# Ledger of designs, part 3: VHH binders against Probable chemoreceptor glutamine deamidase CheD 2 (cheD2)

Target 1, 172 residues: Probable chemoreceptor glutamine deamidase CheD 2 (cheD2), of Syntrophus aciditrophicus (q2lsl4)
Amino acid sequence: MNSKAIKPSCEYFLLPGYIFMSPEPYLISTVVGSSVAVALWDADSKLGGMLSFLYPFRESSAESTAIYGNVAITYMVRMFREEGAKKKNLRSQIFGGAESDCCEADQIAHENVKTARSVLKKHGIKVISEDVGGRLGRKIVYNTFQNEALIYKVNTLRNSDWYPYDGQGRQA

## First folded at step 1 (VHH)

Design s20 (framework vhh_7aqx_2)
Fold by ESMFold2-Fast, scan of step 1:
Structure s20 (fold): chain B 172 residues (1-172), chain A 123 residues (1-123)
Amino acid sequence: as target 1 above (172 residues)
Amino acid sequence: QVQLQESGGGLVQAGGSLRLSCTTSGRTFSSYAFSWFRQAPGEEREFVGAISWSGGSTDYADSVKGRFTISRDNAKNTFYLQMNSLKTEDTAVYYCAAEYTVTFKSGSEYDYWGQGTQVTVSS
């Protein structure tokens, strides 16, 4: 398999409650505050993807959707396995879970990160990297071919606000 | 970018068979999951069946399980819906769809759709 650059047309913006994966190289962009994004990658096939969830666990009274970490992660692992990925070759990265001053957001942020770790461990998926917690939101650009992420930390989050992160506007 | 074109629809008697084809244009056929949907007169569009990128996973609506089979031929950039034991209730416009694998609260979203092909089952 020859290395190749990500073409400009191979970009996807991931919304909360979504799961995206592709065997083709993609730059997956997302924005997380108290929410959490999980990247999953097959070292063998270079199949990569990312999910974004808002809440840790699905309650029995709630509809089963990818906005819940236990549902989203379990579903994505199943998707990778159905495409032929072996668990031993799977690698994950966790992003997000920033605390805020609003109401119960701090508790949800902590539980989201804890859930991501717990569910990935339950599935035997190795977590190779984390950028979690703190009080700053994150804008993430994830490269599915190389399994690498660029992370931009921000005081406020807006889904379509890319201004401070383009070109040389990288943040610590 | 992928474009989808259905073919193989037509008129058939109850108990008969039809094979629908969906041909894609451009590269990347092997990177997409494919699905079939149908819309009967006066009804909402409903899911019929799906096949994963590898062809290792298939899924079907309960109403068609055991009668319909979805398959793909990567060499021809085409995927198929083999419809057996057709019933009058299978009368609908059949649409093919392609997606990268995405899921969300409002259900499945598809990136690309065909224009549809009419299937009419008589008697």
Scores: ipSAE 0.013, ipTM 0.301, lowest interface PAE 7.8, mean pLDDT 78

Design s21 (framework vhh_8k46_1)
Fold by ESMFold2-Fast, scan of step 1:
Structure s21 (fold): chain B 172 residues (1-172), chain A 123 residues (1-123)
Amino acid sequence: as target 1 above (172 residues)
Amino acid sequence: AVQLQASGGGFVQPGGSLRLSCAASGFTFSDYAMGWFRQAPGKEREFVSAISGSGGSTYYADSVKGRFTISRDNSKNTVYLQMNSLRAEDTATYYCAAKFTIEDSSGYYYDYWGQGTQVTVSS
């Protein structure tokens, strides 16, 4: 009953390659194709956040940026730890990694999901939910207070009309 | 809705030239990198060329370097591919595609795709 009354009034549009977390309740919106979003949540404090990365890991990275899954996930875990979260209370969810037949990197989606799983496992963080793979893009709305996500799937691998990135704060 | 319309294909003799165009609508064009891909009969789709949202960076497959030039006009929401010194091996359906970021544009997934335009190089 009490949890039904708790609704975030704040919304954040998460751009690819960015990380967002807040001690205040938020609805975080993002769109992923071959890219991957990871939600991280502290069951004790109800601290929640989400990151969106585009590439798994490349050893020859001249600059460390959140577009790489290993960098983004490690940075967000550190941010949660700095806010006092304990690893045993952290829960994660993985979204995205739709496959494509466009080119020589048709497995980038698979490598992105694999990287998210491996980096989270390295940090000892339990993955409680996944909505990954297939051929459909995803629009995600994540509630940081309830640790719940709404996922809308869109056909992404036809020569098709995907909706512009809605929730990214940009005009189409 | 997002739409990408490729045009300018046709029949051309070896050594000839063609200019392909891709008209985009339904998104903020300058925020997206644009790419050209091609697929020949019985082959996988391959990367041809890409251009950053600002036009400041361009990328080319080794097979087309020095022969093809990619450009864009953000005021017209259009990307172009100038194809010179065409060879029989360039025969394919050419597709334009868009993605939010271009840091690795060759061989990585694109968010939006057009229908394509046929290019046939034959004597």
Scores: ipSAE 0.000, ipTM 0.126, lowest interface PAE 16.7, mean pLDDT 77

Design s22 (framework vhh_8emy_2)
Fold by ESMFold2-Fast, scan of step 1:
Structure s22 (fold): chain B 172 residues (1-172), chain A 124 residues (1-124)
Amino acid sequence: as target 1 above (172 residues)
Amino acid sequence: QVQLQESGGGLVQPGSSLRLSCAASGFTFSDYAMHWVRQAPGKGPEWVSSISSSGSTINYATSVKGRFSISRDNPSKTLYLQMNSLRPEDSAVYYCATKFVITEGSGSYYFDYRGQGTQVTVSS
């Protein structure tokens, strides 16, 4: 970015299992450990959004929810297409999937990243950036207007990293 | 603190190969995804390639895909970039980095690097 860049005045804190998309510029903040966040952006309209999922695949007995990567990504792609976005103009970025030392490599973290890549590939969506794996959690701030992400690696994820917390327990 | 030392650059002719190295210190290398970024005179930084902390995830800029190969050796705390079929437009200072910001629309990238970079010049 250069000094001409416009900063969004609106902020949204993305919780795990949620999808957020807006035609208005936003700074979307989220924190991921073994979970994965995917940013999606339309280069033509500047429409942007982000999802955060916890598990790679929906169980057959469960209702469709955005906590599963295959459901969440497919749903967000549909949202962008309904807003008029063309697949050739869509760009994605993948974040997260940190592995735990507790039981060697965390199988869920690995499967989450693999699922994000495979589902985006099935939809023909270009992945322009990834910051995945390792053993450190991530705090991400994504600018939906400019399609830029700031990534901070952290050794410990706190409650305040998942949602705004002011001592009163107030949720965003 | 975090230190990254790039090496392996030089002056070569089009079609040549070079292997760049990045020696890391001051942090737990195996916990970080690593990136190669380049900057040509008068231009902003351009992302080249990324590799996850375990090495299982690798990505390349379209301009270098099929010609460049990124790899890492966690025991020796070293990141590599094998560059084949070099072109004049690959001439730039190459930096390794632990994080970056990508801006697709403007073609610009912001990155946090700690090294001096290594100069690659491809000229006949």
Scores: ipSAE 0.000, ipTM 0.121, lowest interface PAE 16.0, mean pLDDT 76

Design s23 (framework vhh_7pa5_2)
Fold by ESMFold2-Fast, scan of step 1:
Structure s23 (fold): chain B 172 residues (1-172), chain A 124 residues (1-124)
Amino acid sequence: as target 1 above (172 residues)
Amino acid sequence: QVQLVESGGGMVQPGGSLRLSCAASGFTFSSYAMSWVRRAPGKGPEWVSTISGSGGSTSYADSVKGRFTISRDNAKNTLYLQMNSLKPEDTALYYCARDYTYSGSETVYFKDYWGQGTQVTVSS
């Protein structure tokens, strides 16, 4: 009578510009429009995490933030490596990068997806799935124990999608 | 797009006071914790103070606790640092920084410097 599915007891709501990683099972939720989320998972240890970035690339690395894809992905890879994860066991998934149909010549969505692919490739990390592009926003619920994501495509993203978390990525 | 513009620095004698301001634009100011970070000549960056997005919590470096007060006005997208009882050791370029939290088994605070900083010099 036991369920085949494993449901984590802990939830974390990921804000743009943040990285979250845990060896404990988590459901990580996030919302992306033109922004991009990347899930990273160690098949050996079941260590899993997700990052969310807003902009593709920043050259200044010493004082850069996780709102930039090159910084965020590089830092997350380092976090996994410091926890003992081996590159051969790492798997990634890319979500987001929706194009706005209200704004002309806005290429940030395309550049965000391109950057995620490029940076993961430079680190030698296998991308096992993508749900990117189009014109719909996404609500993502990622299970770190099973390395599975539920994706809900929506016409509009609301302020209430970020309730009840404060600006630190924690429940207020 | 994102901009942080620091102001309010200057020259002051030991024991004096200054109020620093940081005007933020290009992002939802109230959604981010904000920090002040300083760089003294010949030294690396030193974290000074942090305030939560709502303003409900603050923290300070031991070197400034009791002398400095961090505050914010979310309606004006402005961060402040009130500096009292200034010492020569407070001489530095002061930066306004937007904070992010990285969470794994241990939480890490990440800072970025978008402004050019504002110079504070404490001398006789």
Scores: ipSAE 0.005, ipTM 0.133, lowest interface PAE 10.8, mean pLDDT 76

Design s24 (framework vhh_vobarilizumab_d1)
Fold by ESMFold2-Fast, scan of step 1:
Structure s24 (fold): chain B 172 residues (1-172), chain A 123 residues (1-123)
Amino acid sequence: as target 1 above (172 residues)
Amino acid sequence: EVQLVESGGGLVQPGGSLRLSCAASGFTFSSYAMAWYRQAPGKGRELVAGIYSGGSTSYADSVKGRFTISRDNAKNTLYLQMNSLRPEDTAVYYCAKGTYTSSGKFTITEDYWGQGTLVTVSS
């Protein structure tokens, strides 16, 4: 067996609006359409994680939750730094922000991608890879130990086929 | 010049097993992530299983515990071992090649798929 191989049981399925981070190697799966997922990785410790957000920024009247890109990214950066990660060793990847097929530009998709880039830049975190825009939905499978992502582009996103979550938003 | 040729499909009874193969050529097979997709009549294409260049694997919830993806880099061949087959597994199965990026990221799209191999699970 390769020493970089992840055990088959080390999987996490990431819901939109959530953050997952672990020092243990994981395969993190998520599905994004107009929403955006961000992978964050510490090149020194191999600490890795992913967040998935639906909206670009928190408005003053809204609760601070990970559904907002500025809240989610800032929170995950703080979590990595509390675990001892140094900014210079942090690497990020951005996925998603696809446009709707409904004949109008998906402004939220564009703003989500712009927000991810802006907030990561504000925190001084290098974006090493992007797979964003277009009209295709994406399923992402992210390997936290190797900092590698498999991205499956499809014309139709079928939540029941891609997500193993129950109707209450919990991993099934 | 990239070619993917699937084989091993057929008719099988519920509870049976099949092993699919995908013969790859025209690229350095060992350097790329690979995947199996399927498409049933009246449904969209569904990711079944993926395998990284380093051997780590991922499965759709619908097949986890029943299907095993593997690769033989010396033979440039991808495999899907399908056990405990169900009628809902009936579909055309497609092999797909990942696209390398400069950042170590792989993207798998339907742009580089073979013609597929039909699997029918019927009583």
Scores: ipSAE 0.000, ipTM 0.404, lowest interface PAE 10.3, mean pLDDT 79

Design s25 (framework vhh_rezetamig_d1)
Fold by ESMFold2-Fast, scan of step 1:
Structure s25 (fold): chain B 172 residues (1-172), chain A 126 residues (1-126)
Amino acid sequence: as target 1 above (172 residues)
Amino acid sequence: QLQLQESGPGLVKPSETLSLTCTVSGGSISSSSYYWGWIRQPPGKGLEWIGHIYYSGSTYYNPSLENRVTISVDTSKNQFSLKLSSVTAADTAVYYCARYTYDSSGETVYIKFDYRGQGTLVTVSS
């Protein structure tokens, strides 16, 4: 048989505008709507992490926070490099950027995905997987040891909307 | 040593029903500790949860797929299955069967899989 065993891992809930990376195995959970999450993984050392950003690009250092995609991705790449990872061994996955009924939110969603792609490309980091766009929010559980993500698509996102229940807290 | 193995046709025509079976060996499906279910990965995308079942027959489905998905369990054969109706090219993916547990952190409950099959590619094409 070729079944895969998954070792026990600690869990971390990633808030929007934050970055988390650990050399220890983790299950990182987050939720994204028009925002974007990026998973980054070192194939050599099994280092993994995830960031969640809300807005695409800022050139000013005065706005240097992880809520901006260019800042968040550049910072996480730096964190991986400081742990000894080589850029050629880094792999990324992009999640989120769902469209809303509001035209401004739709524009931000598109620009967030575009920014993630362009900044990762600038750093020479291969994007191996994307689950982006559409109209549904996403709940994501990312395994840093195996570089695998579970994605649960929902029409509304909130802390009470946890699996295996639908958006109203009832069993499906 | 728990092992899960997917089986079923690798090619399905548009509008037909995709049917897959998962055979469990090295462990019993009739366990109160676990759920059994399906995940898929379309080309170039991440893993998407499809649904899962408890050995009693209780089912939980991804809301985006719930009108097309049926998961069933056969405890006598130590198997569970997936039927996905009205398929389109968008359903082309590698399909995995998996064993699930629940874990919690504070007030948040997450589903965690601890075993999965090797995956089987299903292509939807005429």
Scores: ipSAE 0.000, ipTM 0.237, lowest interface PAE 12.2, mean pLDDT 77

Design s26 (framework vhh_8k46_1)
Fold by ESMFold2-Fast, scan of step 1:
Structure s26 (fold): chain B 172 residues (1-172), chain A 123 residues (1-123)
Amino acid sequence: as target 1 above (172 residues)
Amino acid sequence: AVQLQASGGGFVQPGGSLRLSCAASGRTFSSYAMGWFRQAPGKEREFVSAISWSGGSTYYADSVKGRFTISRDNSKNTVYLQMNSLRAEDTATYYCAADYSGSEYVTFRYDYWGQGTQVTVSS
């Protein structure tokens, strides 16, 4: 009756092509357009993390990097298993994959979302929520302890709109 | 539909404090994440703070961290923004926003903006 949730005091800004995971509570923030972010969480240990990838698929391990969804997701799943997480306790969330109004039709957005779904399914990891597609960019803040995400959708006709960024996704 | 009413703004000296309230009516309040945004004259609307439907997650813009505190009372269908150590740069119309996003995430949309309340920090 007197249990209180731990609130994260530490923050991490996740850049595209990176994976961040911690046993300590963190607020992980990122910005996605046509790119996709995936949150992964262990309900037992409350180990949580997020990855962000730009491209869907890399067929071989040669030149593989975390900018590819299949590489990034597979690597994060391995990281969680190495920390003792069991598949039955893992939960995932998928964010992003928006098409740009200012550019040519961006099929990479659709491919990124499909890749996230297919790779998570191959690893037997339940996707518990998605906020994907459309034409709006997303600012995401993910709490690794509680497995909660705050998402702010930005209209492509607005010049703001969560906080200022320095062009590399870092807060100014 | 959800209706939002922001209140508590006014004139305050630098270093002073104000508490803003956002009262929600319509659909079940506890199903919505809540946020505060602000817009100064001639500037774009910017994020200030957010709180999840459970109250378990809060986030703040860097410009207000350590000075502002967001909280909610689901029994009163109200979210609060306690603003301390106010600066001239905090002068803006403050808006609250709500969004329903399901069980484990929340999304803020531009279409769920409430009535604004004006905050003026001036010596």
Scores: ipSAE 0.000, ipTM 0.276, lowest interface PAE 14.6, mean pLDDT 75

Design s27 (framework vhh_7aqx_2)
Fold by ESMFold2-Fast, scan of step 1:
Structure s27 (fold): chain B 172 residues (1-172), chain A 122 residues (1-122)
Amino acid sequence: as target 1 above (172 residues)
Amino acid sequence: QVQLQESGGGLVQAGGSLRLSCTTSGFTFSDYAFSWFRQAPGEEREFVGAISGSGGSTDYADSVKGRFTISRDNAKNTFYLQMNSLKTEDTAVYYCATRYVITEGGSTYEYWGQGTQVTVSS
């Protein structure tokens, strides 16, 4: 089937440090700079999700947070498997990790991408595509039913770009 | 804070019926999908059934298909597991959980209830 023939029923805007997955079709939108987003998809059930993390590793066992790539990716993989997804049918996509002119920010961006790759490899999950690095921020719209992403590269990320529906609008 | 609370567990004879409830708070109930899991002593936690956020889709483990029914009541912020034709092997602690994974404030979180004991006697 063509992507236009299958329209997601709902939209979700993914904030940094958040994980979202659903058996229902969604368009998941997010914005990443030095941060990284990972899409995970089950080719059999069409279960799809996306996470966005800010930092590579959480070494302490006390109080895990999804702002760390190892915590976020491990949790999402476990949830997919608890829903019956088989590892051989799981596919992942990595986005983000843009470098700034600052040396420390450049290191964090690089380590975030490296962490996504290493944690996914440790879980035996195939990375089928990447759009990572460079100096441009990314706006991403991910279709969980088709496992397709639209990526827009931008020179400057504004605070409002992280959650555009919250800028001047009210959710309640 | 997101909270899930099970009720309705108890002792029942084989062939009998029991209805479990999961009451929720701290989030918009209609936006979430919900699942039931169970765990017998010495065994790992296993999936029992799930209902989608819209309520239009349900899934069940093969071992309970045709005997158990999951439903939801959005007006009461509650979802249910109707268990019919109970067998001794259905004896377990039953847990309710959210099927969607959404974290707030950057915390990785699994939204689970505390469990309710179901004992099926021969």
Scores: ipSAE 0.000, ipTM 0.121, lowest interface PAE 14.9, mean pLDDT 75

Design s28 (framework vhh_8emy_2)
Fold by ESMFold2-Fast, scan of step 1:
Structure s28 (fold): chain B 172 residues (1-172), chain A 123 residues (1-123)
Amino acid sequence: as target 1 above (172 residues)
Amino acid sequence: QVQLQESGGGLVQPGSSLRLSCAASGFTFSSYAMHWVRQAPGKGPEWVSSISGSGGSTNYATSVKGRFSISRDNPSKTLYLQMNSLRPEDSAVYYCARETIYFSGDTYEFDYRGQGTQVTVSS
């Protein structure tokens, strides 16, 4: 502990409906409103990642994507287990699910948070932190090596928060 | 543990062909889309090609379309890249990558764990 750890210089902006996980240290940034982001971290290996989903459950035989919380969380847990992570060492953090004055958005926000909690509990994964609900959007910067998040609450989310990436998901 | 091992690179003249292979282990190979990514000295990684888990769908970067062909053999857990009409600008370390991000908006991220295989196209 007497040597200063090298901070991650690698950055990734997480778009809604995406999952990002890497064995290399990353700073993952994302923006959530009624959507929910979940950080997952292995206390043993320091492997970390984050997902962002828009809707709680996929109930039809339609295309399976990470825009659904049950699909996204289950997929990321599977990825961590394939890297050798044990469930007892996994820790999660939940962000987002802000409500608006619109009734429909309020229902989705609530269900997204409930889904994150439910699916993580189903997999036996501890939720060690939550920053959820309220009326404000969130900008999140998550450090995968340290399992630490900085959260900025905002009244207005701008498209520029998502513009650093081209159509292939790479930084422009 | 997930392991990807690339092979088949080498030094060739412009206009030549090479076939790259990637041996996968530690995961259910047929359940994942696979990709080829390359990185030239002093440049960032460039996505080259992708193939769906079943092999039914393929896609290519504009720079290699019509010259390269991606394929897979799920029983042997092997991914291939057939490279024809090679150019000096194809010189790079080639990595195979397992898809870790899926979105219907055409954006994909990659998990590559191999050392890569060097392709050098020079006279």
Scores: ipSAE 0.000, ipTM 0.135, lowest interface PAE 13.0, mean pLDDT 77

Design s29 (framework vhh_8k46_1)
Fold by ESMFold2-Fast, scan of step 1:
Structure s29 (fold): chain B 172 residues (1-172), chain A 122 residues (1-122)
Amino acid sequence: as target 1 above (172 residues)
Amino acid sequence: AVQLQASGGGFVQPGGSLRLSCAASGRTFSDYAMGWFRQAPGKEREFVSAISWSGGSTYYADSVKGRFTISRDNSKNTVYLQMNSLRAEDTATYYCAADLYWGSEDYSYDYWGQGTQVTVSS
């Protein structure tokens, strides 16, 4: 409700399979289609972060990576606890999991959203907002200080949606 | 909390079929992802198959892919494992497991049922 919000001076573009958090104010940008992004915020300290995962489940006992929702969310919760956050003060937001009619039908989108809800529930973390499902991709800009997300819904994710990063996810 | 009871095991010849059932008690069964694991004598527990809470997604170990089918009926609080083209190497005690998230790792599952023995022998 404040008309003059504090503006973060720092920006970070979050790639799929990555986790970012900071005690300093950031604008975290990402794009999601069938993938899911989860924002996590400590209401007490204003510590905020976001993860982006591609698949709901762990693939093998030998590997554990943040491309899987159960791994990524558990790791992010651990990161927040290491910074002193208390679970009762944590708030989460879930974005993504869009289905595509132009491509092979993919239940992964639906399962990604269900995994995010389930893992957050298992950790006792309150989900305060969701913008999930449908057929539209999403561009998200998340303010870690205000716990506010600006969402742009798009019918096609384009190469320019990954600006300023090149085709390998590196900053251009 | 959820309690699980596996059943349907038995003796079968190579090439035969069996259907295992896992009955759950508890109001929130549809909130849980379900997995099947097996353990042969002297070996560690290994993953067989998993199904999401909706039944919309399934995953199979490479050793059973194309032969086994996992399914669930949330109205009956039951998960099934249809096992076709059984081999001697499938001989094991089969366990069902439940967790709030979906995974192929046994440490991801909070609730475990009693096992049901499957023996494949000529």
Scores: ipSAE 0.006, ipTM 0.203, lowest interface PAE 12.7, mean pLDDT 79

Design s30 (framework vhh_8k46_1)
Fold by ESMFold2-Fast, scan of step 1:
Structure s30 (fold): chain B 172 residues (1-172), chain A 121 residues (1-121)
Amino acid sequence: as target 1 above (172 residues)
Amino acid sequence: AVQLQASGGGFVQPGGSLRLSCAASGFTFSDYDMGWFRQAPGKEREFVSAISYSGDSTYYADSVKGRFTISRDNSKNTVYLQMNSLRAEDTATYYCAAEPFYLDSSEYDYWGQGTQVTVSS
């Protein structure tokens, strides 16, 4: 049997501020810019999931939503433990936190990545892979059965990309 | 056993300053994010500020940004909150917390003993 040829038939598109976890094999896809996605995986049960958060830290218990990295990561760890996962078997991967030409987006991107690392370390969860920072957005396709991610770099469309074409739509 | 001892509270007039300290013991301080929370009578406990285990990241509630500064000294196992330009609305019991991301954990409440801050004329 070649496990590399086996892929989940079920797909889930993860929206920013949401958490998804399943014992069934899934391909979870999401898009991150300055936001961050975290994949969590149990090596024993093959339970896998992914969260996507927009901001690093919540300001009160009343604001306990998955758009904040500390809330989202802690809640996902709790979900895995409720399903019987042991911390020693948990593995994580961090994606996103790209900088833009906007100064505010650069700060939040850095803080989102730092928060993901900080909260995962606090929970004692091993980070086995990161694809973070830079200036490129990312489309992520995460396979929960194999704990593998495909990452597609997304560039901002530039007007110069159309320079070779004349007014008739032909190559200049 | 985790122990957190908050101190430095007191009576101060509006516009004044106080520095709170939280001495920690019973855990590896440098591996934990630390935070400050406050609770006024009849109100819910609210987040004030947090500092990452590395000291590289700090977080503030909108109500205290620009007025409060959090810092830590890992050699003394202590986290600090410098409070400037105090307002009557800052009156509360201030608590330090280890693992501030576990606000909803009923089993592992790492809340320390509080220190009272009263801002009045």
Scores: ipSAE 0.005, ipTM 0.199, lowest interface PAE 10.4, mean pLDDT 78

Design s31 (framework vhh_7aqx_2)
Fold by ESMFold2-Fast, scan of step 1:
Structure s31 (fold): chain B 172 residues (1-172), chain A 123 residues (1-123)
Amino acid sequence: as target 1 above (172 residues)
Amino acid sequence: QVQLQESGGGLVQAGGSLRLSCTTSGRTFSEYAFSWFRQAPGEEREFVGAITWSGGSTDYADSVKGRFTISRDNAKNTFYLQMNSLKTEDTAVYYCAADSGFWDYTEESYDYWGQGTQVTVSS
């Protein structure tokens, strides 16, 4: 099947507020609710990565950290450029931004997706795919070699959903 | 705000050398990639060379490759264009430009520009 085609040499679990990129094939997994993950891929070199951010914009008084979408996306773009990627060959995918019955969660989810779209557009990066919004959280497994994502939609995100193993630290 | 100021332009004979400098102020210098552009009389502005935010890679227009070298000095908030084996066709106004993350070498991709410095190559 299709899942058999995904055979990168290494796996990486991406924590919220982090960025990961590698020239080696990886399966990058993450979990997003109202937060957003962005995958970035170079069609020429097959360099790929993923970021996960929690908030749309950095406050002027705060440190620039990857928890903010404008900071995280700009930093990842700079990383790809440093590795020799050309804008024409870059492709992005956006995931997350699920809304809840709480109005505050609805607002930040929408702003996170809007920020990802606007920052990628400012950098001239083509968005080829989105799986955003709705009411369901997402578990994502992204293959950097093939630029393919497997998405599992769930009603409830719990602590056990954040790890690729059970609560005792064992491989599931 | 970030401001860019060119220096080092002037008159030079064909076959000679010239080094242009671009000094920056404002935001942290190390957060920007830098490029040089030039505009010859009656022509559109064209890309000359670029250096990434880390200094880890450079790129050049085919017409200057092997003759021009771009470099940066983060301690001095300055980046340079070393021009060797100058030709009369290198005569132009040279502009430095700063880019926060774009790597399209079109004018519209750059956040900040200098005012330009004249380079005249005679023979």
Scores: ipSAE 0.012, ipTM 0.270, lowest interface PAE 8.2, mean pLDDT 80

